# Ledger of designs, part 9: VHH binders against MYG1 protein YER156C

Target 1, 338 residues: MYG1 protein YER156C, of Saccharomyces cerevisiae (p40093)
Amino acid sequence: MNSVKRVKLNSKMSKQICTHSGSFHADESLAVYMLRLLPEFKDAKLVRSRNPKDWEASDILVDVGAQYDGVKFFDHHQRGFFETFNEKYKTKLSSAGLIFKHYGRDIIKTILNNKVSSSDLDLLYDKVYKQFVEALDANDNGISKYTIPKDSNLEPNFRDNAISIPGIISGMNPNWNEDTSDESFDRCFARASEFIGGVFVTLVRGYGQSWLPAKALVAQAIDERMDVDKSGKIIVLPQFCPWKEHLYELEREKNIEKQIEFVLFTDSSGAWRVSTVPINSTSFQFRRGLPEPLRGLRDEELSTKSGVPGCIFIHAAGFIGGAKSKEAVYELAKMSLA

## First folded at step 31 (VHH; from gg1 with S30K G35S G50A)

Design hh2
Fold by ESMFold2, fold request of step 32:
Structure hh2 (fold): chain B 338 residues (1-338), chain A 121 residues (1-121)
Amino acid sequence: as target 1 above (338 residues)
Amino acid sequence: ELQLVESGGGLVQAGGSLTVSCAASGFTFKEYFMSWSRQAPGKERELVAAITTGGSTYYADTVKGRFTISRDNAKNTLYLQMNSLKPEDTAMYYCAKGDWYHGSPYKFDYWGQGTQVTVSG
């Protein structure tokens, strides 16, 4: 019977990872870190070199060698390279994207200590690429976040290079007037790789341990919505969780798209919130706003005008409000349905 | 049913050429990495060549410059053109489908029955 079998590629006692020497960037810094999470490469020697002899001696090359073969070479600089993550994406891969494309599931599984189902792993693989790795690929390939018409005169309101991950990594290179030996670059690279690796691991754990489990809470809240209000337009979460994306997906799965208009939950202080539902996860527009005459009011004025005791606020734009009790936020949502 | 059917093996003189092919069915061929491996008597199975979904290729050092892997996604067929054959190339040659779950270029989850290539000296 056919089964998954490992083909013998080498029998060395240790493996060697190679990337280029000199100035480093976020993509290979992450790529090297990701490889070292894999059992095959956990104890691998790292060689940073532009010498072909070092390339020949290595088991895997990242961001160097001007080739992509899906086995040993994972570079993206060569002419005719147009690989993307899959058919849903236009963004050309960098070395980080190449490593994640080939090893991302194994990497995520390792980070989560093998405590992830096959279906959850597929969800996380897509999520992590879309939310993190794609942007690194785009940055390394010089892809602009926006397609801006040539005759526009748009200017940024501020500069953010120094607080971006690629900018931070670039700033971790040795300065031109400091020690610029190969040894100095290698030390700085090690620090950069650990830094971006920590950011990456934290994000993966957040999605696997927080974002993904929230789906069950949202699903239950949807199933119970008729007990909350006969309209079916109000749900109650037992606690705050990242609910928005799950809500849209679950509505599609349950064939109730666009039906939910308000989400009630507690904040960290134990007070209650009533949130509107945006048209989509990135929109500032909402399906139904909180009552227009009450927007921007607070505390006693809001409680008096609404007739609802214990109100704290309604945002001026009407997308969220707060009160001391569940009953109070329910009444604020109910007013909006009339 | 998922199938990989190799053909084209046989006896060839040293220095000669041979093409082996693998007809695939039962899965979406264009979405998987594909490979050729070989196993000689008393040896471990060895990855010979691989090809990604985008057409990028890998070759073992022992066959570089002599072997060419290719795929025809319209015909769901994988090929290995073998030139300048040596007696050391004598082996059973296996077609393999990549493991979608792992996405690793050297983890293959389905293998064909193989086709024998024998190179006389």
Scores: ipSAE 0.000, ipTM 0.327, lowest interface PAE 16.1, mean pLDDT 86
Fold by OpenDDE, last read:
Structure hh2 (fold): chain B 338 residues (1-338), chain A 121 residues (1-121)
Amino acid sequence: as target 1 above (338 residues)
Amino acid sequence: ELQLVESGGGLVQAGGSLTVSCAASGFTFKEYFMSWSRQAPGKERELVAAITTGGSTYYADTVKGRFTISRDNAKNTLYLQMNSLKPEDTAMYYCAKGDWYHGSPYKFDYWGQGTQVTVSG
């Protein structure tokens, strides 16, 4: 009678997360979601309360408690709070930023199923903050995206708050003329948290599974550029990928800044593309355009005028074209270099 | 390779003071949350103090008012000044990289080897 020693599953008491009651915002919605991605808080109870007794009973507080200590208290409303993500950033953190600052690497690992190197993790950690979390922090802290001179009468052409994540989440609160009970707010909060969490996870996956792998492709393409064309100004990607940002960074790293002028790749239809390279990441101007006389032409007309068979199009602005073959787009690029 | 090396431990009389240090290498020290924990014989490891990148601090109730955690980013060093030491403070003191702090004291891959502090009554 082999006494199966019932390994007392130490009933790991479920953790408790506390945030404030009432109206909710994007920052604590995301903060709570992020925490729950972690194994430690996966089954955590959420308490929305402004009662200190509830605070005491909780394991971690987000956006409530008027304290930040990096262990239990993760609030940013208190006087004398000036925490930023790191020295590179000036944006004061909200609860989202605070949680991400401390747990972001682990969160990213979790989302990516631990399929990320340490170096890549650091890269992603910064990227995710810069591209997503900082904006939330800024919004919550009332920080403008733009530095506008005091005397500027710049008026927006339109309002976009309602289509912003914070705006959407704000709208997910109970209306004043609806059920405004704590239970109602809690239900709405859960929905809001799930919403922003979904967006966040999608974003992180995009960076980890799409953006990051593209770096290697671009790097390889750069390394092989001389085999493509002796000028070194044309690179070929095996497929479409987000190449622009990586190209600039890699050019800098390799001390070949501004050398690449054309990027060739196959699109999802199997056609080939010839893309120009913008002068910088924010510019619509390209380093070198496709031939002006060919811009706006299509199919047979383009093929005839260019002398390149199998052309599909060149955009009227000259920043991109397409053809049926690699050879064709290469010729178009080469023509542009002449 | 990430390394955390604690030093400064020793024997001290009750009521005395001691400062332990943690030398960090292999990562950008200034960008990370850091902490001190201690483990007494037969007891679980407990968080003693923590410090954020911005200098915000946490202290366990047992050491509040007596211990001070600080960091020198230029030297990649974490400190714990311990005053009014008590016999119950006797433990192995460990420093840890705090951004991996997720409540599990058992992730040893980001912990130092520890420095022994013994307080004689």
Scores: ipSAE 0.089, ipTM 0.608, lowest interface PAE 1.8, mean pLDDT 91
Fold by OpenDDE, last read:
Formats: sequence, C-alpha cells, structure tokens
Structure hh2 (fold): chain B 338 residues (1-338), chain A 121 residues (1-121)
Amino acid sequence: as target 1 above (338 residues)
Amino acid sequence: ELQLVESGGGLVQAGGSLTVSCAASGFTFKEYFMSWSRQAPGKERELVAAITTGGSTYYADTVKGRFTISRDNAKNTLYLQMNSLKPEDTAMYYCAKGDWYHGSPYKFDYWGQGTQVTVSG
C-alpha cells in the first residue's frame, strides 16, 4: 500500500495588493482589477494606504510608493520616470500601463481561457494596449490625444469627460458632502474597479474572439480573389467580420497594397453587401466608389437602372450597397471597376 | 533556436568581485524582460535581479547595493556585476527571459543552463 505522500499543496498565502488611499482614478482601478485576474493575485487583499509600513507588508504596489522596479513597485509619479510600453510608443505609462506591460499576456490568456497561440497573443497584447490601455495612460499623465499647433484656435464644440471612462470613474468617488471615510472610498473603489474591469474584459474578449478570427477569413478571401475576379480587386467574405484593419495589414504583407477595391459579404439577414475600401483606416474616402448615378437608389429603381436584378440599395455617399444575391453585388462591383 | 548561455562564473574570495554574462540568441533581446536568479544547494531558486526593457531594475534585499544588473541590447547580452561577494552568495546563477514579468523565478519562459559562482570565505 504505497502511501502516496500527498504533497501538501503549500496553502498559497493570500497576497496583498496596495494602492493609494483617498480619491481614485481609472488607472489604479484597472491595475487592481487586472492583477486580480491572475491566479497569483486572485484572492489578494487590497489595502489602500499611503503608509510605508503597509507598503512593506504588501506584495505588490500600484500607483503608490514612488518607485518602479517591475516586481513589487509599479508607480509612475516619481521624478525621472519615462517608461513606455515599447519603442513604438511615446506615451508615458500609468499604473495601468505598467501592470499591463508586465502581466498583459498572462491577463489576456486568462481572459481567453488559454485558447490563444503565442503569435496571436503577441498581436492581441499590442492591440489591447494600443486601443485601450494607452489612452488611460495618456489621460492619467495629462497627455493630449492631439498635437495642436500653438496658433490653432481649436476649441471643443462640447465636453465629453463625463461620458469617458476616466470621467465616469472620477464621478464614482464619494462626494465632498457625503461620507468621505476611508471605508467609503474603499467601497467606491471596489465598484469602480469592477466597472472598468468589466469594460476591459469585454474589450479583450472582443479582440480575441471576434477581431482575431476575422484575420484568417480575410486572408483566405485575399488568396482566393483571382477566382472571384481576374482583376484581383474584389474579395468575398463568407460573412460580415471586422475586415478593414486586417485587409490593410495583409495587403502590406503580401505586397499588394491598395489593390483590393471591393469587399463582398453576407449580412446577418442573409442579404449580400458590396463595400468599398477606405483609403486608410481613418479616412472617409474610399479607393473606388459605387457608380454615382446609382447612389441613393433602392429596390426596383436601382435594379432597373443598373440592369442588375435583386438590388436592395446603394448608399447616397456610394461607399456601400446591398443586393439579394452574390451575383448581384458582384455585378455592382464590376460595374464600378469599369 | 532560443538560447541563453551564461558565463563568467568561478571561484572568488570573500569581498571580491565577479561579473557574469548571459548571451542571448534566437529572439529579439531588446523586447524582453531579463533576470538573474540563483539557486544554492538545498535551497529554492531566488530572484536576484531583474531589468525591464526600459532599463528599470529590481534587486533582492540580500544583494541590493552590491549587485548591478545591466543589459547591452546591441550585443544581446545581460550582465550581473557582483561586488563585495559573500560566502552566502555561492550558488548557480541563471539567466532568464520573460515574455512578461512577474515576481516568481519559476514563471519565466526560458532559462539558461547556469554558471556556478563560489565564494570562499
């Protein structure tokens, strides 16, 4: 009876996370949430304190302690702090960026239940930072989204802070005329952390489960483009997916930049769409538009004028159209190439 | 193929100095966090020092003020300069690469074979 010595799983002593007390911001709220996603910190206690004794007793500090070492101290308030995400980014990191920089891959893996390859993980790691975390870092460090020339009289038409994540988090602090005890702040912080964490997790899942899988579809469509049309200017997707960013990247990789002009796909209703391709990801201009005489027309009028049966619409701006069949949208695209 | 090759270990007298090096290949060195850990006989491996891609450093309390971790990205080399060595510093020293950073030496992605440092008191 070989007594399998039950290796006493050393009771993983719960770790302690420390951040600053008082008013809180979006960066440390997210930082704490991200840490707690990790197995190591899942059951960690949170202490909000500016007392060095509490710092010493903690395993990891975020947004407090005036040090950055990548192990215990993750603060950005100290003089001489210039850390960025990597060489591609100029934005100084906040506590959110620091935690993400060091733990982001593991965090993404955790959120996606380890269903991601190493190569894809790197892509997601960069994407999540670029699309979400950098903006938080910038906000916390007072970095503007825009480089405005000194002589520009550009004034905002409206204020959007209250609808921004940092603005929302700020509003979750206790009011001055309410209970401003440490306990009250702690309760509010917990709610704020959960709020921004929920947004973050949803975003990561979106990129991992929606955006990333679309890359393969676009790649395949590009590879098959000559079978669709000998010009190579039309691709067919099996369904709608976020194709634009992937298209630009894949065109670059394949040295076929700016060649594709139309994307055909089915929408959720089963109808077919013919979409133009923007000049770039931020442009409202397209590489090639649908025929100007057909823009704004619908149904029978469009079908008659175009000579293509089963047309549904062409947008007035000419950037997208729809029809009942693949053949119909193909013909519309082809007409546009002529 | 990813490789980390430690060198520079040896026998040194107490109070002496030694520099160990880690030559990295098979990956983009400048993009990764790097660390030194050590393991003495009968003891657990412990993190000694770490350095970020931006050059920020961590030191264990036991080596703080005596050891210096540095990196040369042009040479794909990690260094650990050890001053005021003590018999307690005797250990196998390991270089480690991490895709991401954490406080545990067991979670790094790749480790070298190590270089032995022996301090004779």
Scores: ipSAE 0.035, ipTM 0.545, lowest interface PAE 2.2, mean pLDDT 91
Fold by OpenDDE, look of step 31:
Structure hh2 (fold): chain B 338 residues (1-338), chain A 121 residues (1-121)
Amino acid sequence: as target 1 above (338 residues)
Amino acid sequence: ELQLVESGGGLVQAGGSLTVSCAASGFTFKEYFMSWSRQAPGKERELVAAITTGGSTYYADTVKGRFTISRDNAKNTLYLQMNSLKPEDTAMYYCAKGDWYHGSPYKFDYWGQGTQVTVSG
């Protein structure tokens, strides 16, 4: 009598997400999209409603319900709400920030197909908030980017709301003279959610698949710098990558601030470059320049005068040069250190 | 619950005056852009007038100089004073709450049921 163990197909009842009806904004549009990235909510039904009965029937509420509990209610409109991302941030959270605060790590993991370490995940978690979500929170809560003194006569030269993500999302609402039915709003919301979600995913992928790998390359180059030159002032990148931002951060992290003066790498043509390091990220001044007598020279003239064969150029301003070989650019850098 | 209730509509002779009102409840009235629109039989709804939170006003060309939109924030009431009425002004007049949150003065997220204004020639 073979007891056919009825595998109770736990029919995983699809979850329900609820947000408010009517006009929609960028924060709940992104919040809904982010939730749907998660396995738990991938097949979730969306209900846009201001009816408490619908709230009760839902598993999670975003931007509606006038409560925040970190479990079911993720609204920020209620009186006495002062939640921020963490102690480092002063910006009040919107629905986007609330969802990201609680699910952001999992969201990032999902977008990156779980190809991220725990340490990197924390880094990305903060980076994504700082570079993207905080601005949405600020916008939704009416927080200005700048603190302008009361006595300031500063006026904007132009309007940029229509080209901002929140402005674009706003424009995706039905117009007053169009179909303003709930169904119409729902259709438009779906489109808006997909739009901002696409932007968000692209951004996260960029950070995870491009920005983060670049950091690793720069870190490795820094770690190997003493093998390149005993001074520790020259680093060699295995390939070109955006290195400036990472260099400054890594110098701080490693307590070697302002020590590195030259970065060597190959450009897209296969030629080698010797780049100076700016004093800071916004400065055109460099920590140490290429030799002044060689600035503006090219090819054979440069090679002859420098005594380094295979030189291509040194910029007139002295912040960058090129040569046909790694050895050549290294020699140019070394000459600059003398 | 958010409510907009229009009143004051009726029959008026050409050249006459009429004031319609909109009583607002369920939201912070003073913080929102408000408007009047009208819809005549067989025609599309058209924006007639709008008023910002700061009291700036907009008027359609067809009513400019004849109609005045105003608000009493203490009473949560929107008004439309209509002077020199014409048969062409015959329509259902609707009060609407602006979606001020997204910064677009041309989008509204809630409408009243309307009040009928009829101008006889």
Scores: ipSAE 0.000, ipTM 0.274, lowest interface PAE 12.0, mean pLDDT 91

